# Designs tried in a protein design chat: VH-VL binders against C2 domain-containing protein 3 (C2CD3). Part 22

Target 1, 169 residues: C2 domain-containing protein 3 (C2CD3), of Homo sapiens (Human) (q4ac94r1171to1339)
Amino acid sequence: SSGLLDVGLRYRRSPRTAEGVLAARTVSISVQIIRACGLQAAAKALAEREPALQFSATVGVNASVTTHLSFLPQGEQRRTHPVACSFCPEFSHHVEFTCNLVTQHCSGEACFLAELLEFAEVIFAVYHENTKSASDIISIESCKEYLLGVVKVPTKELLIKRSGITGWY
Short names: E, the ipSAE of ESMFold2; O, the ipSAE of OpenDDE; V2, 0.75 times the mean of E and O plus 0.25 times the DockQ between their complexes.

## First folded at step 10 (VH-VL; framework fv_levilimab)

Design R4 (from M1 with heavy chain S56T; at its last look DockQ between E and O 0.63; V2 from the best seeds 0.00; counts 0 for: pae E 3.4 > 2)
Fold by ESMFold2, look of step 10:
Structure R4 (fold): chain C 169 residues (1-169), chain A 123 residues (1-123), chain B 111 residues (1-111)
Amino acid sequence: as target 1 above (169 residues)
Amino acid sequence: QVQLVQSGGGLVQPGGSLRLSCAASGFTFNDYWMSWVRQAPGKGLEWVSGIYSGGTTHYGDSVKGRFTISRDNAKNTVYLQLNSLRAEDTAMYYCARQPYKSGTSLGNAFDIWGQGTLVTVSS
Amino acid sequence: DIQLTQSPSSVSVSVGERVTIDCKSSQSVLYSGNTYLNWYQQKPGQAPQLLIYAASTRESGVPDRFSGSGSGTDFTLTISSLQAEDAAVYYCQQSYSTPLTFGQGTKLEIK
């Protein structure tokens, strides 16, 4: 792989007020995006096809990370602020996704969050982006982002690990 | 004026290949997700494929492994490569854009559509 | 996959009458206050056009006789006073998860 991403996943039951008639509860899946490393190799590989990246591949990338939970809408993804000019950025970023314990399907059967987590993933996408100041002409011509890599972390182990999942991926 | 102008299409033999193009103008192309949606003659709409900013791709089950979506942000153009074509791929193909900017709930609807490009797969 | 079921499949209605079209989703399309259900109109020989997004918000330029309502799994498109140019096929569509899906469509004819 051309780089690694240090992340943590855990869940905690979220309190829910009893205004509704449902006995169902919600939980939060907490995602911590700690840091990345080894991004120079990814930047160099991409620069072979994209000359505009040649300078960044030698001095450092402006990295940011998006986070998406596979059974939630794509529009609910989250994004870190970019960390400038580094091949080993420190993000120290925290996101939280609220999930229902029970969901109804078209067959009339209830589907429990545990069933979703068995096959689900947290998907991280790492980008380099130009961080040039917002200006009319230069921003139009050179405002691009480039995908450096994608990391997918299965959520299945949350079903068995009470302390959550942490590590490099 | 915001618009999507499609090109490509036509008559193709079964097992053949074709590439559809969709050129965008009047908006900041890089800030939008792009999709292809098809409609077989006399039938309803079927989402085919989508490509999100940053290049992440998704496909409908009926085309997975045979079709490839791509985008060229320098040319403000999205492409659909159709391979291993079958008779059931005969349809009008539309490109469409989806707003997705963070902090705004837009339902991620297809707010602008191209004019459509007909693909016919026939012996 | 999220299936959307529309009813009726077709309807024939006189100018000036009220029309309702229902869309039922196989699972909720609501998350964190955001609803991922949209409505489109397709006139014969034309590309679809967005009418309603986020269940109830009219797209710019759409007449106010069109309205959307509902939440979670059950949604309704209402045309409060039908006009001749409203003859079209209407589709609901979800953007909650891939694959994105459409309802089967409702054909609206003028008597």
Scores: ipSAE 0.336, ipTM 0.737, lowest interface PAE 3.4, mean pLDDT 83
Fold by OpenDDE, look of step 10:
Structure R4 (fold): chain C 169 residues (1-169), chain A 123 residues (1-123), chain B 111 residues (1-111)
Amino acid sequence: as target 1 above (169 residues)
Amino acid sequence: QVQLVQSGGGLVQPGGSLRLSCAASGFTFNDYWMSWVRQAPGKGLEWVSGIYSGGTTHYGDSVKGRFTISRDNAKNTVYLQLNSLRAEDTAMYYCARQPYKSGTSLGNAFDIWGQGTLVTVSS
Amino acid sequence: DIQLTQSPSSVSVSVGERVTIDCKSSQSVLYSGNTYLNWYQQKPGQAPQLLIYAASTRESGVPDRFSGSGSGTDFTLTISSLQAEDAAVYYCQQSYSTPLTFGQGTKLEIK
């Protein structure tokens, strides 16, 4: 797929006591989903396999973005509000993920967040919600989601850059 | 009635392929993640693969590169394509749903299961 | 990967007695107040059935004699008064991260 996603990642210390057995301080990873561009090409490519997307590939997609930190539970995934009928949606969305500074390693040893971030990534998935794709009479769904693209941003630079990570991906 | 009905499976030679299907009814299909879990004869449960409503997929290490999970939300069906099958893939395969939307979370538990489909890989 | 270890692997108990099954996780499955640990019951020839989710919440339709407890890495499934129909294999399972994993199972037999 094609297209770019403008995002920002920042490491913030927000002193809070972590929940659970490993009571420790927590930090917040701030994620900004600013805008996307070039989604028409992605939509057109997908429309070749999904005829229901032909119209949207012409006029604009209803885009939303999911955000997931690779070392956090899947249930902690966040999603932006949808931006209707645009190939260059501006989300201006902000989300914070609370992370424990210290966790338990698989070996039973203490694992620091820094160790996790060295190999972790933030996963963004851009979806189109097609309200008109529910054309099947047998479908109980009012809409269908289509994956337009996935962006993975390594978190290792958060350990070095005080200003965080920003840019198009 | 909430239900998952499985089909496919059977006997296949090593290196062969099968396609499993799981048809959902009685609930909003795209409000759930779908997974496949298998159980070798006399053994425990092993998660095989999962797929999000929008199509994002995950796989167990033992099946990566060989198995493909997919879903058709219009048909309320999840599929598992099994390629390059091995003897160790012999198992009862179950499909199961997982809630994921806010307010409906069950800790991402498998709250509804299919009846199972037997896959036997033997020469 | 997160490993789950159950104990015991098998147990034989009389009707009416209390049964406790433990599950230990190789790492914490707690995040933001949510515990991603579930318990399942599998009777012979049947698909697994959800008993407990989020460590301690009973699934709808599950008898009150079943309860889950624990936090972080240590979890317990308790059957307060064992019934004949409770003969089954019990599994703990984590949904904290992929790959999703199960305990090895505990076979509960009725004396």
Scores: ipSAE 0.026, ipTM 0.666, lowest interface PAE 3.4, mean pLDDT 88
ESMFold2 (binder alone), look of step 10: mean pLDDT 90; pTM 0.940

Design R5 (from M1 with light chain S32R; at its last look DockQ between E and O 0.51; V2 from the best seeds 0.00; counts 0 for: pae E 9.8 > 2)
Fold by OpenDDE, look of step 10:
Structure R5 (fold): chain C 169 residues (1-169), chain A 123 residues (1-123), chain B 111 residues (1-111)
Amino acid sequence: as target 1 above (169 residues)
Amino acid sequence: QVQLVQSGGGLVQPGGSLRLSCAASGFTFNDYWMSWVRQAPGKGLEWVSGIYSGGSTHYGDSVKGRFTISRDNAKNTVYLQLNSLRAEDTAMYYCARQPYKSGTSLGNAFDIWGQGTLVTVSS
Amino acid sequence: DIQLTQSPSSVSVSVGERVTIDCKSSQSVLYRGNTYLNWYQQKPGQAPQLLIYAASTRESGVPDRFSGSGSGTDFTLTISSLQAEDAAVYYCQQSYSTPLTFGQGTKLEIK
């Protein structure tokens, strides 16, 4: 897919007490979704097979971004507000994921967050929402969103860089 | 008071036509989907058709090509034009409003119903 | 089309007793964390009335004895203590996809 997403990731220590037997403390993974660019190319590519996107591919997409940590349940996924009619949307969105310093494997063994972060990634998915169709939805399945692109950012650098991870992906 | 008041219906021969009306009051009519649901004598409920304020329409397969749903927002009224009527179309027809908001947990339920209008198709 | 199957089709219960009605969907009616399953009550000679929406949220004005539960494809309507006025036919309904569909109904009679 075409386009770039400007994001920032930071590891923040939290004094919060975690619920559970193995987790006494939690930390926060801070994610900033700043802006995207080049979404027109992605929209045009999709419009070739999705005629409903012909208009949006010309004038601008209604973009939103989902964020998910690979080691967290899907229910923890977050979504930005939609930015209407733009191929270069500015989100300026901030989300935080609470993570346990210690978790438990299915086997019952303890696992440290550092071990998870070594192999984990933050997954960003950029969607276009057809607002015209969304407003005229008698059934929820009729609400179609179109995936413009996916970005995966490894979290291993959070273990080394105190300043976090920033850049275009 | 939020209310839906129906009119029309009656007895008609197979192949005939009827027009049902449903007048809304007590709420912002344009903010809601309006639907028709029918119930054959002694049977369950069947969704027939739905229309949004923007004009989008949907139909059950059993009535596609024969029934037409429409609305007049200025009159706060929804209509169902029944053409090419069949014996199996005999039913009590209800109009109902359906609130909708994307991303909400409203379930898109029918929260207000009309009193019903009987349509009988018989030779 | 999404098919909804209710069980039982009919039941007779005494006043004060607990009643459960099940509704099974041919596919999940969950979307973005919301469940699009509703319950209706239809008394004899009347139009249906909304009882529960979003699987478990009670409609305004509905007595506390009515509750909805379930997720995915399996749902239950519960009346904790049946009252005489609860004699009716109950329907589940999905708004996940068109065509919108209802269960076949459950007739609840009072002994």
Scores: ipSAE 0.028, ipTM 0.630, lowest interface PAE 3.3, mean pLDDT 89
Fold by ESMFold2, look of step 10:
Structure R5 (fold): chain C 169 residues (1-169), chain A 123 residues (1-123), chain B 111 residues (1-111)
Amino acid sequence: as target 1 above (169 residues)
Amino acid sequence: QVQLVQSGGGLVQPGGSLRLSCAASGFTFNDYWMSWVRQAPGKGLEWVSGIYSGGSTHYGDSVKGRFTISRDNAKNTVYLQLNSLRAEDTAMYYCARQPYKSGTSLGNAFDIWGQGTLVTVSS
Amino acid sequence: DIQLTQSPSSVSVSVGERVTIDCKSSQSVLYRGNTYLNWYQQKPGQAPQLLIYAASTRESGVPDRFSGSGSGTDFTLTISSLQAEDAAVYYCQQSYSTPLTFGQGTKLEIK
């Protein structure tokens, strides 16, 4: 619940022509992960139960963000590179999810992407990562990540807004 | 061809000091974590210390403050300085290599071991 | 610190039999789909040798009769069709967190 994430979402069709092949059946959902702020409050709250976070909650976290579309398998999630030692990191990261116009529902039934977007969400998870560099690893515990917060942005308005969805969440 | 050859063991008095050496050959020494693992007579294995070429060092709880690990990358050699020795430090000391690969568990396993060097702490 | 507990402490079996050795970790050693639990063999008078890493992956040159299984906290080393040269002490070991730790060992003897 603490902290904010500045993101943008856009729905784009990628025109293409191939010799002897009909038009593309895919579209792109473009996700921008611009920056976050207010992460110190989240880190301090978590540090009450996570001793490993006590120092980072004072000086800065190594933040990264995963992005997942609610109707896609979790294996389709994407992750930013971490931004070191900050409570207000700037990611300036762009992710593109290529989706079929007709896609498979969680139940296995095919449906149009527009139908999925009406009730779907983009799910952002913000983590602190303890890994400084690969050379610091003698054991995997030093690579452990800690969830700072989750942000969910509904995709419904992509169906009607030409410029997409942007803002703080 | 890959091997670790150890030296520097022996008999010491309680409170004394000793330096163990482990010379590496047949691989790119600078790309690996090097560790020391000891085994008291009739007992199991205990990890003692580890070091990477970038200088990061780690120690087991029983030896913190008394033992110092170091490495000389030009000589392909890792050292363990044993200070303030106690009877319970009597053990066979092995050096061991840990392969380093991002995202693999092998990077944390001891895949190559030295022959062992006996340290005996006795009056 | 992560405690590894092996069972049995000792076992005596005949050539050709199947042997299982269990290792229980005081906490999970799983991270991002990889398990940081390794197995070593130490023959009398020799240094330990790596047998299995990542719970189930055989090190190069290790015979197929050695296999590892398990995840999370409960792990098993299996030796199918035991050979005379397999007489040794077997150790599990975790590389999840420092200090790196070993199980207490399981002594395997041939009858």
Scores: ipSAE 0.006, ipTM 0.499, lowest interface PAE 9.8, mean pLDDT 80
ESMFold2 (binder alone), look of step 10: mean pLDDT 91; pTM 0.942

Design R6 (from M1 with light chain S95H; at its last look DockQ between E and O 0.40; V2 from the best seeds 0.00; counts 0 for: pae O 3.2 > 2)
Fold by ESMFold2, look of step 10:
Formats: sequence, structure tokens, C-alpha cells
Structure R6 (fold): chain C 169 residues (1-169), chain A 123 residues (1-123), chain B 111 residues (1-111)
Amino acid sequence: as target 1 above (169 residues)
Amino acid sequence: QVQLVQSGGGLVQPGGSLRLSCAASGFTFNDYWMSWVRQAPGKGLEWVSGIYSGGSTHYGDSVKGRFTISRDNAKNTVYLQLNSLRAEDTAMYYCARQPYKSGTSLGNAFDIWGQGTLVTVSS
Amino acid sequence: DIQLTQSPSSVSVSVGERVTIDCKSSQSVLYSGNTYLNWYQQKPGQAPQLLIYAASTRESGVPDRFSGSGSGTDFTLTISSLQAEDAAVYYCQQHYSTPLTFGQGTKLEIK
């Protein structure tokens, strides 16, 4: 169909740190980006409006995935390196987001991580990175990315599923 | 060389609509987040809207539901559609870019700004 | 929403003096060693310009007399030897979370 992303999401306690006191107050949200499939359909749909994608939509895309936990800064998004020329890339990529169990709002009231997870999402954006296909010999090269699709996985299921969340989205 | 050139704006009546445009040149537009920031006469800066990774859009509370940000990567242009305009929306509107491919020491700051476009909402 | 409060609201000083502008955040803008606070300068009739990002890193082309410090919730912009061209309004800005917010501004005038 429109493409699929195989991911896993787990709640993990943070390991010891040099400041051992902080380790008791933090946890890690572990995210696995395993693989994708069906990217040719996404690439062909975009190529209808993006001439730069015509060749890649036929032979394979240079796929990469960004991962963002919705209550953390946008600048803390993580990115896989691209997997070249494939419509079914294998990423085998792991990221961890360190989170405080308790945070304090501007109102002075404490907010537990569980309250954040209730409404939060892990947001995956799948890109094609066009690093070669638009290059003319003796010209200025330009790196350009194209959004192929977005997958959002709610984190509230982590409050329920002790083994985490995994599967195709 | 690196530029954001704004167009659109002007005088409009309350309840009216307007579309602001911001055309980029001298850099790879697709590789940047884009935002709009406004400044009412004699007042400070107010972030209005941003369009980020994955095409996600975000809005300040004062404009949510009335304004829409979009981008056309083929034209290297970001737009702000202003609907249901009020007198309080009278301001200079700036577009600005944010680097994002490294989420560390760059801080995702507004490193390049457009020249500004005045929007006046009055009867 | 993260509220930023600047002090002072205005200051009038002579060329060559040291000026300090404070910015206080309603919550921490630090995550995993990264500080999401920036400073901008806006001269009369002009668009804002980036001075300092990540609390303490000067943007390219910004004179050495501008420096930033702080971490977490308390931040300071310092101009070590004021020049006439530094007359402007200065804003701190966070991009830890949406909506992005600015301080109310500090007007710096030359006596």
C-alpha cells in the first residue's frame, strides 16, 4: 500500500551516571527503527510533482528516518544515515531519549512522565536524500531531502504494555 | 547571497484574509525549518507559526485556527495564510529560517530573516 | 508555554561601558547537554539579527564584545565595551518547545 515502517518502542530505566543521584530520577524511552518497505509507491506518488525524484522512484530511494519524541525539543530529533538505493531499506537503528520521571511546570506544579506519555507521540518521518541524481558535472552540488511519509506512534500504550510496542506502521 | 524576500501584505478590513509569501534563495530550502514572527507597532517579537520536520505545523495560541503555514519546496517559498483578521493582528511580519540537521550547538536559532511585510487591519 | 522575562526593560549607558542583560525562563531549556536559548539584536527600522545561540555561542560575524552565559533557567547577555552602533533592542528567545517565545525585550540607548 502506501508504505510501512517496522519499529519498536520500549520503556527502559537509565543506567548509572557520574551523578548517581540523577539516575534515580530519569528513564529512557528506547526506540528501534528496524526497516521499511513499500517505498516505491510513495516515491512514485511524489515524483508526479517532483521531477528530481523520477529516477529514484524507478531504481530505489536513499531512505533515512528522523525520530522525534513530541514533548522534547524539535532539535533533539534523531536521524538514521541513509540506506542507499532501496525500496525496502534495513536501518537496524537504535535511539534513546532520556526523560525525567518528574518535571516542574512554570506554575510550580510537578508533572510526572506518565502524564506526558498519556498524550505524547513518537514521530517518524521518512525521507529520500537526493545527493547524486541532480548533479551535473562541473556544477554546484546541492543536497536535498524529500519527505516520503510520516508515522506517528502514541506513547500511551507504553503505560499499558509492559514489553513495549513493536510492529509495522 | 542567502536571502529571504517577502511579499504580500497591506491594508485589510477586520474579518478579511491575506496571504504572505517568503521566497528563499542562496541555500537549499528543503533543509531548513521555516517560521513567521510578528511585531505589533511599538511592541516586542511574537512567534506566530513554524513548519518543521515531517511537515509538522505549529502555531502560537493567538493565531491557532485562523492562520495556516505552508511551504512549496519546488518554489523555495513559505506562505502564511491569514484568515479572520483582527485589529490585534496589525504588525510587521517576518519570515525566518532555522537550521536543524544538527540538534546540538546550533540551537536551531533564526539565523536568516526576511525584510518584513506590514499588515494593517482597520476599517 | 515557556515564559521568558528580561531585565532591565531599558538602559541608557555611555560608549565604553559594560552592559548586562538578564533573561529568566519559567522552566529549564536544557536537554542532554544542549541549551535552547538564543539572543537577537534589533536595530531601529530593521529585522532582528541573531547574536548568540545555544546560550553562549556567538553567531558568525558578531563582535567579540558580545558574550552569553547561563544554563537552565538563568541567562545573561554581556556587552563588554559598548559601541555607538550597539543601540538596539535585545531579545532572548527559547526554542525548547512550541510555541517558541521571546523575552519582552531590553532597549539599550546610548547617552
Scores: ipSAE 0.633, ipTM 0.838, lowest interface PAE 1.6, mean pLDDT 84
Fold by OpenDDE, look of step 10:
Structure R6 (fold): chain C 169 residues (1-169), chain A 123 residues (1-123), chain B 111 residues (1-111)
Amino acid sequence: as target 1 above (169 residues)
Amino acid sequence: QVQLVQSGGGLVQPGGSLRLSCAASGFTFNDYWMSWVRQAPGKGLEWVSGIYSGGSTHYGDSVKGRFTISRDNAKNTVYLQLNSLRAEDTAMYYCARQPYKSGTSLGNAFDIWGQGTLVTVSS
Amino acid sequence: DIQLTQSPSSVSVSVGERVTIDCKSSQSVLYSGNTYLNWYQQKPGQAPQLLIYAASTRESGVPDRFSGSGSGTDFTLTISSLQAEDAAVYYCQQHYSTPLTFGQGTKLEIK
């Protein structure tokens, strides 16, 4: 894997009243997407298979990052704004995911958030948006996204570390 | 006019392959997730596969390892490659779009459907 | 996987009558105020059409006689005054998690 992503995860115990039969309260998991580095190597590797990326692999990629908690619905996925023409984009992006303290397991039994976090992960996907695709006109409809890399961060440490999880991945 | 037009399909022997296409028009293709849903003759609807963001893909368990979904945004087209076909894969296959907006879950239903294409797997 | 069970499986009703179709989910499809449950209508020989999304929001162009209600695990599609053109199979569907799943369908016939 080429490149690194600097991220921060924090468990915020600010309870909110939750909707639903099983969940009386919710908490928030805060995710910070700070910056990435080393994206040129990823872009170059991809450019070997995708000639349309040769230019971007030399001058800079238009990077955005999607964030998803593995135990949350797909619709809860978040995305950063794109940072244009950089192999070391600084996102400085903050997102919060609302989590139910209690949810319903597939078996119908109650499942606590702590149980979910023990085996869950935060999934980051870094994409390049190619605005100059080969033989394509520059338009939103003609833009193509390329996956540069994926980072998965286990959430189990959020159960024991009050300061959260920070670092390069 | 918003429209999904399907092509491909047909009769194939077990173990064979087909490629389905779904061409979109009348909307910003890149802003939508695309899925394939199939319906065996006289049966209900079954979700087959989805491509939701930047090429990320998901599959039903019954087709994992055999089917491949892809999209070409430049052509406003989603594809389903059907390999190692079985008799139980016989169905009407529909493509459908899902509105996609990061951070929102409302409206992520299949709001536009293709006309369907029949896949028949028989010896 | 999330299973959706519809009831009844089939029903025959006269024009002008009220019809209710239930959909029960094996687990809650509600999260953070969003309900990941939709209803579709499929007429004979046609592709399905979206009727209701987010459990209770009517899709554009859908007649007012169609309504959706419910939360968590129990949902209902209601046709307040059945019309002849409403003869179809109706499906509930969840997109809370993959795999996306449908109910088995309810066949609505006109007497």
Scores: ipSAE 0.024, ipTM 0.668, lowest interface PAE 3.2, mean pLDDT 88
ESMFold2 (binder alone), look of step 10: mean pLDDT 90; pTM 0.937

## First folded at step 11 (VH-VL; framework fv_levilimab)

Design S1 (from M1 with heavy chain K101G S102D G103Y; at its last look DockQ between E and O 0.02; V2 from the best seeds 0.00; counts 0 for: pae E 20.8 > 2, placed apart)
Fold by ESMFold2, look of step 11:
Structure S1 (fold): chain C 169 residues (1-169), chain A 123 residues (1-123), chain B 111 residues (1-111)
Amino acid sequence: as target 1 above (169 residues)
Amino acid sequence: QVQLVQSGGGLVQPGGSLRLSCAASGFTFNDYWMSWVRQAPGKGLEWVSGIYSGGSTHYGDSVKGRFTISRDNAKNTVYLQLNSLRAEDTAMYYCARQPYGDYTSLGNAFDIWGQGTLVTVSS
Amino acid sequence: DIQLTQSPSSVSVSVGERVTIDCKSSQSVLYSGNTYLNWYQQKPGQAPQLLIYAASTRESGVPDRFSGSGSGTDFTLTISSLQAEDAAVYYCQQSYSTPLTFGQGTKLEIK
């Protein structure tokens, strides 16, 4: 519908040495934001409602991507730097989220990560930063971000794919 | 608290059969691979069989077609059926637990071992 | 099948010395950021116990003097300051593919 985002998701447990009285393990969820394409269609669709996007929708957007895990606070989202003037930006961006797994069980380790991944999502939001025109720097809209699209990637397949999830979404 | 308790060993004649049992406690049995590892007297360790959380079974080359591994998740027990026994099957048999799946980086190591059950094949 | 070759087959050393035990795999045991090479200690009359998993990570309760290192085929267990209670047979083991295999063992004696 409005472009594609090429991403990769992986996880692995990071072994622990010692932690308090409650046994816990850490896990790292690795997110790659590789590239996007088809952003012109998204920009044109939005430009029908946002006149400030008319020029960028024809020449290229200044794209950036925020990444948020559905089970973490919004303040822990991460953000790429913008890639200037492109409808097919390459971000080549890597973020890692670390989680401490603390079980509520009294014996043995239950797979809290598996329960979390069953229903969780990685949420990508693709923005255009309208900084392409010198005249736009004067108006309050010259620094405005415009949401081009949202991509949600379920994490449940990480339960069965040891090498992770990658592809276009 | 986490334990594997074995039973079922003994003396058997060549060509005979025996069933080994390994009862688990203190952990969520269904989430783990279970294996059998044997050690002939004075010799090293040999993996003989494993049964994994998806129900797949695997065997060492020396026991394929003669041994059968199974698990009863309701009883938290893994079994090894030893058939067509030979003198070279004489060993201490250990059951062992392995973490498996995407949420472990433990090298799928044998992190918990049973106490061992001796099987002697002799006329 | 993946064969693991340990060296030396036996070693006799004094308390306080450094000991290294090598394990060579016939093929790589690295997959998806995880190394499926583990080390076990077996004391006389006992079942084996896990020492090191994933090539380099100590199991809970294992003293810091034990360390593991290595790459996809070449692995080393090091005991940096040997103690009397370390007398045992040490095995490397791969869980990369079935059939799972062990090295032939290294007997460590204190003298």
Scores: ipSAE 0.000, ipTM 0.449, lowest interface PAE 20.8, mean pLDDT 78
Fold by OpenDDE, look of step 11:
Structure S1 (fold): chain C 169 residues (1-169), chain A 123 residues (1-123), chain B 111 residues (1-111)
Amino acid sequence: as target 1 above (169 residues)
Amino acid sequence: QVQLVQSGGGLVQPGGSLRLSCAASGFTFNDYWMSWVRQAPGKGLEWVSGIYSGGSTHYGDSVKGRFTISRDNAKNTVYLQLNSLRAEDTAMYYCARQPYGDYTSLGNAFDIWGQGTLVTVSS
Amino acid sequence: DIQLTQSPSSVSVSVGERVTIDCKSSQSVLYSGNTYLNWYQQKPGQAPQLLIYAASTRESGVPDRFSGSGSGTDFTLTISSLQAEDAAVYYCQQSYSTPLTFGQGTKLEIK
């Protein structure tokens, strides 16, 4: 990945109704997506293969960020709104992931969230949306997205740091 | 038109390699995870591999260490590199898309499928 | 891994009759209000087609006679009035966690 992504992760208690027999309580993993920088290099590299990105690689990308916790179902992935025409987009976006304290392992044994977090990661993917790629009004495809970079942050630090983790990745 | 068009495959000897391709059109490629699902002759469906838009990959146990899934978002294409092929890998291979579930309940179903590519591993 | 078991494995039914296919998962496929259970139809020589997603939502273009129900670990695909063109193999599938898994399939034949 090229560039940096400024994010914050926090572990918070979230009392909610139990889902199933095993999950009496839930917690929330709070993800703050603050800003990205250095996206021009990624855009330029991509533009070498995709001429349609040459303009964006010069003036700025329309960036959005997807977030996924590796131990959650795929459908729990979230995405920011795009920030237009910038190589240093500021998102100031907040998302909460509800996590069960106890889940059922495939073996039928109970698995605690702490065990999952030990080996899990938060996956961020930064995309550029090329709005000018919509050359055909007849096409249902209104835009094309391009992956600029991926950041993976281990969640094991959340087990140690009460205040969470923040920084550039 | 939303579609997945597959290519590659064919007849190969045990231990050989093949590369499958699946080209997407008619939709925003990065809004979807892509997977490969295979079906041995006369058998059921088996998930082989999946790749997120961000590049994270997952594999079925039967193909771990031998198969590699990848994607080129610029080309709207997903690939499956099949190495160290075995007779039991003989199957029709399908690519399929899974929509993102951002604030929705979509169940991450395979809503669009390719036409399939036959891989035959035989001496 | 999450195992899905379908029942029956095969069934022969006359046109106009009601058909139910069950799918049981080895663990719950419900998370945060979303059910990650899908149903597919596969006709001979064709790729599978999505029928039902999220346990009970019918895919666009799918006839009204198809419906899905269930929660947690027990799910059912129902064809209210079987048509000749419904002869196919039906699969349930979970997208809760990797590896993604399918049921073994239910072959539906027309009498």
Scores: ipSAE 0.086, ipTM 0.743, lowest interface PAE 2.9, mean pLDDT 88
ESMFold2 (binder alone), look of step 11: mean pLDDT 91; pTM 0.943

